# Designs tried in a protein design chat: VHH binders against Protein PLASTID MOVEMENT IMPAIRED 1 (PMI1). Part 21

Target 1, 154 residues: Protein PLASTID MOVEMENT IMPAIRED 1 (PMI1), of Arabidopsis thaliana (Mouse-ear cress) (q9c8e6r131to284)
Amino acid sequence: LVRIGMQKLSCLLSVEVVAAQNLPASMNGLRLGVCVRKKETKDGAVQTMPCRVSQGSADFEETLFIKCHVYYSPANGKGSPAKFEARPFLFYLFAVDAKELEFGRHVVDLSELIQESVEKMNYEGARVRQWDMNWGLSGKAKGGELALKLGFQI
Key: E = the ipSAE of ESMFold2; O = the ipSAE of OpenDDE; V2 = 0.75 times the mean of E and O plus 0.25 times the DockQ between their complexes.

## First folded at step 18 (VHH; framework vhh_8ghr_2)

Design y02 (from w03 with T59I; at its last look DockQ between E and O 0.93; V2 from the best seeds 0.87)
Fold by OpenDDE, look of step 18:
Structure y02 (fold): chain B 154 residues (1-154), chain A 120 residues (1-120)
Amino acid sequence: as target 1 above (154 residues)
Amino acid sequence: EVQLVESGGGLVQPGGSLRLSCAASGFTISSRYWIGWVRRAPGKGEELVARISGSGDYISYANSVAGRFTISADISKNTAYLQMNSLRVEDTAVYYCARYSPSEYSFDYWGQGTLVTVSS
């Protein structure tokens, strides 16, 4: 119902997972992974391969891709820009062998990234954008940070 | 019986291209069972190359191959592919196709491997 009259845009979300860094020594030896999924549903997710923490770091060096759709109302030609429906994604670090551990969760709305890009940039050529993210971790990983690069292509 | 059979390996010059195939049987490529490529270079350990879900909506690459390699799957044929472009000498390795279980975060079945040699 909400999507009546809306347009559908195919989008490729890219997440370059660089590393979890500055982790406490107590985490050394743990196998960690990074998960990216749609926030609203647990239907489908992509995660990195497990990486073992060594010297306070887990170097993933892996890029995750999610093909998805974003819905939007087109611009009306009277000065109103396109309006995108929210498309939030959930990001979190997890321990493969200790799933009870929580290190924090982060949400990024893909539609906001797209909206910002459309409003601020001219889409001539390849429509690729990227953002560097560095998120603080919590729980046992307090003091650590997750470094990744978010991008999308439409 | 679960089986994975690779093909398409060979000798290629740097900058060249090669397409690998992985025919899977005994299971269906799906959300439950993904397909991945793992390579082992001479004197080195195993390295993940790429993974793909049954729908194709979820894909991963090692950063070392991202932008050069493309993984795909044809569910109707229960076959996965690895298109390798802009090949480098360091891409030389035995490439294995393997079944990946997201719930287990691991590969459980492997093909015999196919040799890819990049040399001038």
Scores: ipSAE 0.906, ipTM 0.964, lowest interface PAE 0.3, mean pLDDT 93
Fold by ESMFold2, look of step 18:
Structure y02 (fold): chain B 154 residues (1-154), chain A 120 residues (1-120)
Amino acid sequence: as target 1 above (154 residues)
Amino acid sequence: EVQLVESGGGLVQPGGSLRLSCAASGFTISSRYWIGWVRRAPGKGEELVARISGSGDYISYANSVAGRFTISADISKNTAYLQMNSLRVEDTAVYYCARYSPSEYSFDYWGQGTLVTVSS
């Protein structure tokens, strides 16, 4: 992509990974991790330390931070608002000792979180700092959910 | 020969600060080999504290220390640091520097540990 005329915003994505919960009993004893990666690059990823499922839950209690950049076109005085280029991140639960198992994937676009924060500030004078997520799991983990809290810093 | 040498432990009052350092040799802090801190308190098992990639682009903290502790690395000195602020009595532990392998999801080489005591 050619980004002539765009500005570069340095961002820190924060992901507080709380738990995978309501897991079926067949998953007890598995070691699970949660991975976060930039969807559009091969820059790499960060994962939680493995956590063993006990009584239908894996409690990660770990916060992940990913440094990244978001490009944007500034607002102009003629009614065009700031426009942020997409910055998608991929999130998924995985079993460290059984990689063939799939539990679903979720995408969050950091540009949309930034846009929502800007719009809230313009309308209400306050910024949204945290998004609580409870994502339904699929495959062997169907019926369970992944609980996490997202945020960003500039 | 892989070695990790911690320093900076000691006695501090609640609310105080300490800075731990970890000098690494026999490998380079990188995307392949990260540095982490793990602690062991009396009556407790090992608890992750923090991890950092060589680039510094990927970091994690245990929720119990997030916002109070900061991990960093100086690649030119092959050294990692843990800045510990707002210390609490429950932070009392032996702190180990360890080499983390993202591909193995585990720590494979450990320092000897440095004692941090938070007490009035």
Scores: ipSAE 0.795, ipTM 0.918, lowest interface PAE 0.5, mean pLDDT 89
ESMFold2 (binder alone), look of step 18: mean pLDDT 86; pTM 0.864

Design y03 (from w03 with R32N; at its last read DockQ between E and O 0.86; V2 from the best seeds 0.86)
Fold by OpenDDE, last read:
Structure y03 (fold): chain B 154 residues (1-154), chain A 120 residues (1-120)
Amino acid sequence: as target 1 above (154 residues)
Amino acid sequence: EVQLVESGGGLVQPGGSLRLSCAASGFTISSNYWIGWVRRAPGKGEELVARISGSGDYTSYANSVAGRFTISADISKNTAYLQMNSLRVEDTAVYYCARYSPSEYSFDYWGQGTLVTVSS
């Protein structure tokens, strides 16, 4: 019922996972992965391949893609722009062999990225733009950073 | 019995294209069992190329091939594909199809491999 009158937009979220860096020496040797999933549901996720920390860094050099839909209300004839329904994604670093470790979680709302870039525009089939993300880590990885590049296509 | 069979390898010139196929049997490509391509270049170790979930909603690529290679799957045929465009000499390798288990973060079954040679 919430989506009555809503339009559906097909979207491809791209996440270039660059590296986890500036990690404490105590993390050297650990195998790390990065997970991206829809926040509202645990219906599927994509992870990087595991990467071992060496000299305080894990270089993933892998790009993850998620096909998804974003719902929106079309712009009206009175100048109101399209309104996108929230589409949050959850990002987190994890240790493959130590699932009990937590390094922090980050949320990005895809709808906000779309709203910013494609409002009242048509970029069908084209990559719109890219956002560089550097997120601080917590727990055992405190002091470290997760470097990502986010983008999308519609 | 789990089995993966690659096909489509061959010799191509730089800038050329190839399409690899991976026929899977003994299991269903799904959310639990993804398909991946892994390559081994001469004198080098294994490198992940691409992975795809059963739904096709989730994919991954090595940055070295992102934008040039496209992984896809036809669930009705339980077959995965790797479309390789803009091939480079450094793409020369034996390409293996493998079953990927997200829960294990690893590949557990492998095909025999198919040779891709990019040379002028």
Scores: ipSAE 0.914, ipTM 0.968, lowest interface PAE 0.3, mean pLDDT 93
Fold by ESMFold2, fold request of step 21:
Structure y03 (fold): chain B 154 residues (1-154), chain A 120 residues (1-120)
Amino acid sequence: as target 1 above (154 residues)
Amino acid sequence: EVQLVESGGGLVQPGGSLRLSCAASGFTISSNYWIGWVRRAPGKGEELVARISGSGDYTSYANSVAGRFTISADISKNTAYLQMNSLRVEDTAVYYCARYSPSEYSFDYWGQGTLVTVSS
């Protein structure tokens, strides 16, 4: 599909994976990873090194970086703002040795993060490119949370 | 035979820089075979430092080195590099180049290691 009239923005998505925490005792001893995957392709994923759950926590302390492009239509000077094409990423916790377990999925669209950053600069003069996330987990991990920090660079 | 040969270790002062190299042979750096750096400090176990995919599109770093260290690859030379800036005494360790298998979530082949000492 041709992106007529669009420009390409080269981006680096950063994902600081802090921890999965408040996990049930039944999960102690599991090796967990966090995967970040481009939603629009079959390939192209990165995951943390496995971390073993100890006393309800797996502390990843690893930052992942994913190169990507975001296409956009520039503002037209008549009040039409720049429009960014969607660039969704899928995030999920997984058990390395028990892939059948599901703990929930989260989607973040990089285009929306870019748009929010632009809006904050325009309205408040603030350059915001980092977001703290605490996502509730489901399935066997219900009651737990996944803590991470998202950002991007251009 | 898969081999990984590190070079570039040495003595450096705090705040200094050092670049490690890892020449790979017996396989090609690719989507199935990533390169990483792992270190062992005195009295400590293994600590991930950094990983890079064959395309270079995916990298990761331990939080302790993120922003200071940069992993890169030159595919034409089948070689990976670790640029280490703003070095601290806590970075003192033996640094191992290792092959990472994304499908196995683990390192399967290791170099012999190169010593990096950060001290005044």
Scores: ipSAE 0.825, ipTM 0.925, lowest interface PAE 0.5, mean pLDDT 89
ESMFold2, look of step 18: ipSAE 0.808; ipTM 0.916
ESMFold2 (binder alone), look of step 18: mean pLDDT 85; pTM 0.848
OpenDDE, look of step 18: ipSAE 0.906; ipTM 0.965
ESMFold2, look of step 19: ipSAE 0.818; ipTM 0.923
ESMFold2 (binder alone), look of step 19: mean pLDDT 85; pTM 0.850
OpenDDE, look of step 19: ipSAE 0.908; ipTM 0.966
ESMFold2, fold request of step 21: ipSAE 0.803, 0.802; ipTM 0.918, 0.916
ESMFold2 (binder alone), fold request of step 21: mean pLDDT 86, 85, 85; pTM 0.858, 0.852, 0.855
OpenDDE, fold request of step 21: ipSAE 0.911, 0.912, 0.912; ipTM 0.967, 0.967, 0.967
ESMFold2, last read: ipSAE 0.806, 0.804, 0.817; ipTM 0.918, 0.917, 0.924
ESMFold2 (binder alone), last read: mean pLDDT 85, 85, 85; pTM 0.854, 0.855, 0.856
OpenDDE, last read: ipSAE 0.913, 0.912; ipTM 0.968, 0.968

Design y04 (from w03 with G54P; at its last look DockQ between E and O 0.95; V2 from the best seeds 0.88)
Fold by ESMFold2, look of step 18:
Structure y04 (fold): chain B 154 residues (1-154), chain A 120 residues (1-120)
Amino acid sequence: as target 1 above (154 residues)
Amino acid sequence: EVQLVESGGGLVQPGGSLRLSCAASGFTISSRYWIGWVRRAPGKGEELVARISPSGDYTSYANSVAGRFTISADISKNTAYLQMNSLRVEDTAVYYCARYSPSEYSFDYWGQGTLVTVSS
């Protein structure tokens, strides 16, 4: 019922939503948004302001910040590394005025980003805290891509 | 009636700071609506600046101000704030506090605006 032996990290997830681009001409004029939702709860979501597609692109240029928590078991200092509990987020492009359209969904687990950041520090001496994402779109948007940058703060 | 009243605008030099306030009445800022700041520069359209959710757990910023501006809320005063640091001449605008409806994807109530001028 409770997390035995685990510690809580207060995290701030950052999502820089750059653009949806290389969209088919059939999408020009649609108003698009990008939604980020905590997959484990039904009550936590944030989305960009709507952007209208023009010449195959919707340029959001908006950064979203989401407060959240990640639970972990601390490292023991010898060979047992810190172990982070899953914290998945769901990302998707949507059409504000045509919500029946589906363009694909992507899941990113914040615990995996944190783990990679720990491992990069141990292996390369520098901590990685930003990830450029370029996701292929599906459905009506097939051939297009969603560009965003993920990061986190502790 | 729903009202939003901005204050804190003024004249500052580039690199300076200002803090804008938005006093809300006729609704509780912690309920279901976001509060946002939108600006309008001379000869330009409206530009989103920042938004904060009712819980305060979600914020957003235009990329042009991210890292320099911070939106916050004090529920006990029913007031939202915009801390503006590292101001640039390009930040010169009338700044409006507005109530954002997530279901309508738009702002439904607007303040009168407060002028921010960044000039040497």
Scores: ipSAE 0.807, ipTM 0.916, lowest interface PAE 0.5, mean pLDDT 88
Fold by OpenDDE, look of step 18:
Structure y04 (fold): chain B 154 residues (1-154), chain A 120 residues (1-120)
Amino acid sequence: as target 1 above (154 residues)
Amino acid sequence: EVQLVESGGGLVQPGGSLRLSCAASGFTISSRYWIGWVRRAPGKGEELVARISPSGDYTSYANSVAGRFTISADISKNTAYLQMNSLRVEDTAVYYCARYSPSEYSFDYWGQGTLVTVSS
């Protein structure tokens, strides 16, 4: 209903999961994974392979790809730019064998990334953008960081 | 009986391309399982190469192959594929097709593997 009159844009979200680092020694030996999913639904979550923490680091070295759609209202030619519908994704680190543990959750709105890209580049050049993300962790992983590289192509 | 059968391996020069196939039987690739490729290079351990979700909307790659390799699946043929482009000498390995259980975070069935040799 809300999408009546809107355009649909096919998008490939890429999430390079580099590592969880600076983790407390108490986490050594723990198998960790990174999950990326739509914020509103658990349907279609993608996860890394488990990676064991060693010397305070879990080196995932894995890139996740998500095919998705973003909806937008096109520019009206009168100076109003395209307006994208929010497309939030949830990111979190989890322990494979201790799912009760929480290390924090992060949300990134894909539409904002696209909007920023469109405003800066005017759809010119490479339709691939990338952002380096370094998020602090909480709970048992307090003091640690999750390093990601987010990108998309349209 | 669950079976996975790889094919398409061979000798190729650096910079070349190769397409591997994985024919699945005993289950449908559009079920609850992911299909993955895992490789074992001489003298090295197993390395995840790529995985694809049942819907095909979700994929994962080792960073070492991301941008060069593409995993796909044809549900009608119950077959998964690995398109390997810009091959490097370090890509030399036996490539195994395997079924991945996301709930168990493990591969439960494996093919016999197909050898890929990248050499000048």
Scores: ipSAE 0.904, ipTM 0.963, lowest interface PAE 0.3, mean pLDDT 93
ESMFold2 (binder alone), look of step 18: mean pLDDT 85; pTM 0.859

Design y05 (from w03 with A66K; at its last look DockQ between E and O 0.95; V2 from the best seeds 0.88)
Fold by OpenDDE, look of step 18:
Structure y05 (fold): chain B 154 residues (1-154), chain A 120 residues (1-120)
Amino acid sequence: as target 1 above (154 residues)
Amino acid sequence: EVQLVESGGGLVQPGGSLRLSCAASGFTISSRYWIGWVRRAPGKGEELVARISGSGDYTSYANSVKGRFTISADISKNTAYLQMNSLRVEDTAVYYCARYSPSEYSFDYWGQGTLVTVSS
C-alpha cells in the first residue's frame, strides 16, 4: 500500500465563497451554487446554498468547511522536508436549475498548500493559512469570475 | 413522520452564550439528510446560519456567525446542536432547525423554532 509508513494529519479545509461576479446579463435570475469535493471521489461534497444572480453577481457570503486527512512522509532529519501525498480538491460553479451548464472546474491540491506553508514558515505559522482565489469562468459565464478565500487549519 | 424539535432558546446578554438543540425524528441525519439552522430576525428575511452533514465532516456557516457559532451533531441521538458564543444584539431571531437535502439544494422540513433574544 502506498500509505505504508506514512503519517496522517488531520486538516480542516475552509472555503469562504465570496461571490460570482461580472457575469453576463443572460445569467441574471439564475440560481447558482458552488461545490467543493475531493477530485478523485464522489463520496462527499459540500455546496453553498443557491444564490440568485442579480445585476451580474451572486453573493454567497458563505464559508464551507471540510474535515479531511492528509498523508505525508516525515522528514528524515537530514535536510529532507516532509513530503505530502497529493490531496486534490475540485471547485466548480453550477446552476441549480440548469445542471447541463458548465462554467469551468478548478483543482487545488491541499497537500501542496500545506507543504509550501511548512517549508516557508515555522510550524506555528503553518498551522493556519489562507489564500484569496479568483478564477475565471467559462461557458455561459465567460467573462465572469468566482471569488473565494481558501484556507486550512492543521 | 418527519419531525424537528428545537430547544435551548432564551434571553441572553450581549457577549453571552447559548446552546440550541434540534431533535430529529422520522429520518436519520446522514449524508442524504443534513441538518441546518435558519434564523428569522424581526423585520428581516430568513438567513442560513449553519449546516452539518451526518458525518460531521461537512459544515457551512454564514459569514455573519463564522467563528462565533459552532454546529455539531450526535448521530447516536439523531440530534444537532448550535453552540452560540459571543452573541450580539443582531443575533436576536427565531432559530429554526431544518432538514437539508443536498440533492435538492433545499430545506424540506422545519421545526417550530426557538426564540433567541440578545439584549442588555
Scores: ipSAE 0.908, ipTM 0.965, lowest interface PAE 0.3, mean pLDDT 93
Fold by ESMFold2, look of step 18:
Structure y05 (fold): chain B 154 residues (1-154), chain A 120 residues (1-120)
Amino acid sequence: as target 1 above (154 residues)
Amino acid sequence: EVQLVESGGGLVQPGGSLRLSCAASGFTISSRYWIGWVRRAPGKGEELVARISGSGDYTSYANSVKGRFTISADISKNTAYLQMNSLRVEDTAVYYCARYSPSEYSFDYWGQGTLVTVSS
């Protein structure tokens, strides 16, 4: 009853984790991972395999897939478009052997990606889209960046 | 005794398909223990291929196989599978099924390996 009048859309979020790069030399030798989790629940997470920093880079080259659901109100015949409920995901780099280190956190709302893809389909005929991200890192990793590519399937 | 037994390896032409199976015993595929596939090509180290959680809600793939390989699990049979499509010569390797612990970020038990050869 919580979402009366809404329907459930099954989605597969894809996160291609390319690399953490331009890391300071003090980080060489650390084992890093990238975590993707649902912001609203602790047990909706997946992480890359650990990757050791060498010469300022950790090259993950791994794609993570997370099954999830997005609730929406259907479009009606009077020009009201489908409305998607927020579905935020949290992304962060972490040091496997030094969990106290913080390198910054980023939030992406899957509902906004879906909405953008639907709108582009109506104008460009393209329904599926990839979003390339280069996020600046903070803390010990300041000056570095996390490179990843986001997408989804329905 | 934890045991993982691979099957389904063999010789296949480029562009072909092959399905590997991994029968697990001594533990249950779950949120605590996932299944992964790791391969070793001749003269190379270990390369992650794919991982799957017990529910199937979480998977991952090495970028080199994404879109061509699909990992799945049948919990009622405590068995994981790797469907390999659009095979290339570069996919030639011994493929190992292994138990993955997400809390430890590592594999702790390994199968014997099954050879996959992609050749004209």
Scores: ipSAE 0.796, ipTM 0.920, lowest interface PAE 0.6, mean pLDDT 88
ESMFold2 (binder alone), look of step 18: mean pLDDT 86; pTM 0.858

## First folded at step 19 (VHH; framework vhh_8ghr_2)

Design z01 (from w03 with W34S Y58S Y100S Y105S; at its last look DockQ between E and O 0.79; V2 from the best seeds 0.00; counts 0 for: pae E 2.6 > 2, framework grips)
Fold by OpenDDE, look of step 19:
Structure z01 (fold): chain B 154 residues (1-154), chain A 120 residues (1-120)
Amino acid sequence: as target 1 above (154 residues)
Amino acid sequence: EVQLVESGGGLVQPGGSLRLSCAASGFTISSRYSIGWVRRAPGKGEELVARISGSGDSTSYANSVAGRFTISADISKNTAYLQMNSLRVEDTAVYYCARSSPSESSFDYWGQGTLVTVSS
């Protein structure tokens, strides 16, 4: 009902999981994974294979692809850009064998990325963009960071 | 009984292509599971090559094979595939098909593996 009159855009979200780095020595030996999921549901969650922390780093070197769709209201032709419905994704690092540990959670709204890209297309003609993400970690991983590269294809 | 049976391995020259198959039985490939290909090269540890959700909505690849390998699944045949193009000598390994839960990063069932040898 809320989506009446809205358009549906098919999208392929790409998440290159580079590494968790600068981790405290106390994390050495832990197996870590990175999870990407829709914020509102665990269904469809995608995660990396476990990677063991060595010398303060877990090098994942994996790319995750998620097929999804985003809803939007078309531009009205009077200079107002398309309005996208929020499509938030949740990103977090987790310990495979210690699920009780929390290292922080990060949210990225795919619709915002798309919106930004559309705006850039209008002004710069760029159709594809990649976002480098470097997020600080918390808890036992305080001082560490998670490095990702986000992209999408419409 | 849950079973995964790999096939399609063999000897191929660098730059060549190979298509691996993973026939699943004892369960149905669905959103309840993910199917992955994991390889083990001589003297090396296990490396995820690719994984696909049972729904087909998500895939993952090791960066070492991204752009060269493609994982897919045919639900009607309850079979997963790994199309390997532009093969390199370093791709030489035993390739295992494995099942996991979407909520798990590890696999609970493995096939016996199929050997892929890339050599000139």
Scores: ipSAE 0.763, ipTM 0.894, lowest interface PAE 0.4, mean pLDDT 92
Fold by ESMFold2, look of step 19:
Structure z01 (fold): chain B 154 residues (1-154), chain A 120 residues (1-120)
Amino acid sequence: as target 1 above (154 residues)
Amino acid sequence: EVQLVESGGGLVQPGGSLRLSCAASGFTISSRYSIGWVRRAPGKGEELVARISGSGDSTSYANSVAGRFTISADISKNTAYLQMNSLRVEDTAVYYCARSSPSESSFDYWGQGTLVTVSS
């Protein structure tokens, strides 16, 4: 009911979790994971398998695929373009055996990725399906970075 | 008694395909319990191959197999599958079906494994 008059776009979000890199030596030996979930609810959260830090790096090399929906109001014949409802996803690195440690949180709104993809198709015919992300970490991981590649399919 | 029984392994040539099955008993594949495939090549440690949530809403793959392998589950048959296409010699391994722990941070039950050999 809360989405009366809107249409549903089924999406498959892909998250290639490459690595957490340049980690302080104090983190060597920790088992890390990366969690992805909807920001609005904790339903449907997924995480990588644990990856142990060795020589300042946790090399995940794992790709996650998450089914999700984005609601939109279709374009009308009076020049109003399609409008996509926000669909923010929360991403964070965590220590499997020390959940109290915080390394920062990062938000990506899937609706903005869809909008960017549509705009590039319209201007240049380009298909934008992959976004490389390199996010600075915080807390005890300060100075390190988390490398991801994001994409979606409809 | 929780059991996982793999089947479908065998000998194939590079570029070939196989489908592995994992029949689960003693628990139901569900949102609490997900199924994964893990492989062990000779002289190598365990490598995650693929994982599927009990709802089927999310999957994951090692980057080495992404785009070639597909994990699926049939909840009504309490069975998970691994479709392996475009097989390579480096895919040679014993493939284990495993159940996730309730926290999804480890696997708590394992099958006996099924051998996949990719050789010309």
Scores: ipSAE 0.418, ipTM 0.791, lowest interface PAE 2.6, mean pLDDT 85
ESMFold2 (binder alone), look of step 19: mean pLDDT 81; pTM 0.814

Design z02 (from w03 with N63D; at its last look DockQ between E and O 0.95; V2 from the best seeds 0.00; counts 0 for: pae E 2.1 > 2)
Fold by ESMFold2, look of step 19:
Structure z02 (fold): chain B 154 residues (1-154), chain A 120 residues (1-120)
Amino acid sequence: as target 1 above (154 residues)
Amino acid sequence: EVQLVESGGGLVQPGGSLRLSCAASGFTISSRYWIGWVRRAPGKGEELVARISGSGDYTSYADSVAGRFTISADISKNTAYLQMNSLRVEDTAVYYCARYSPSEYSFDYWGQGTLVTVSS
């Protein structure tokens, strides 16, 4: 899409990577990481430090921050809210020493998070800026889940 | 010769602040070589504190310090910094500046360390 007439919003995407949990015993001892990258390009990838699976869990406890931009059409005086152009990011768990293993891919569009924040208030009347995610894993990790918390700053 | 020289450690009360510096030489802070801080408390193993990419677009922090510590870099001086706010007794450690290789998922060159003591 043509961005003529849109404004540019500088954002900081935050990804608190909590844990991969309920992993099969066959995965104990593997070193895992979580990668976050822009869906349309491999540039702009970041990953956690490796974390070894112990007793079915890899507890990352690391927060990643990624600078990015989102284009939007401003809200107007006729009740139209701001509209944000798509900004998808790809998330996946990987094994550092066994890159051939696949555990599933997950896509989050930052523009949707921003849009939800504009439209929603929490119980305390503040803008919603944090989203808890529990994603089911596949492949060798089937039955497990990846827990993380997404957010953004402007 | 790759060198990393940290400075800025010292004694501070809980709730206080310190700024650590890491001057790098023998390589350029870049997309290939990031800077990180790793700490080792007395009697404990090594703990990641923070990392920053050469562009500054990517940072990470251990959750124990997120929101309190800020890593930054001045590329023109080939120097990284760790701003440490709201310090706690459990932050007491020797802090090492280290070169991080994202392709190897590891630190390969280390400074001598600077002691940070948080005590009343």
Scores: ipSAE 0.497, ipTM 0.830, lowest interface PAE 2.1, mean pLDDT 87
Fold by OpenDDE, look of step 19:
Structure z02 (fold): chain B 154 residues (1-154), chain A 120 residues (1-120)
Amino acid sequence: as target 1 above (154 residues)
Amino acid sequence: EVQLVESGGGLVQPGGSLRLSCAASGFTISSRYWIGWVRRAPGKGEELVARISGSGDYTSYADSVAGRFTISADISKNTAYLQMNSLRVEDTAVYYCARYSPSEYSFDYWGQGTLVTVSS
């Protein structure tokens, strides 16, 4: 990608993986993991340790960190805010011993989180750095939910 | 031969800090082989503390230590570190460094462990 005139910002994405909950009984005993990676590339991913489903829940209680960069065009003197280049990350639950199973995929654009935070700083003087996520699951895990907390540091 | 050797354990008061080191040999800390710290407290099972990729771009922590512990690695020395701050009595354990294979979702080689005792 050509990023002439753009600025580079170092960022630490944090993903607190709380739990997968309300899972069907048929999933009890499965070892599950949560994977976070850049959407556009499979290179470089971080995943939780496997957690066995018990009584419809997998409690991961693990926080994942990803060092990355975001690019943006600085604000101009005419009132236009900084424009961040999209930085989408892919989140998904997976079964360690049954990779053919899919439970849904979710995408979060880090640039949107940063943009929101910057706006908050401008208007409120405080940076927003955490978002609670609760995603519905599909496939064999239909009816279940994945609970995460997203944050970042610049 | 793959080998991991921990050092830096000891006695510390609550609120104190320690820095553990894990010298790896026989392999290179990389994207293929991460380093993790696992601890075993008296009377308790093993608990994963932290993991780090070779590049350092990817790390993970147990919620119990997140914000207090920091894992890092110096590839030039093929050594991983665990900076432990704000130590608590419940952090008392034997701390092991181990090689983690993300493709296998498991640890396959372990050090001998180093004892960390947090006591007033």
Scores: ipSAE 0.893, ipTM 0.957, lowest interface PAE 0.3, mean pLDDT 93
ESMFold2 (binder alone), look of step 19: mean pLDDT 85; pTM 0.850

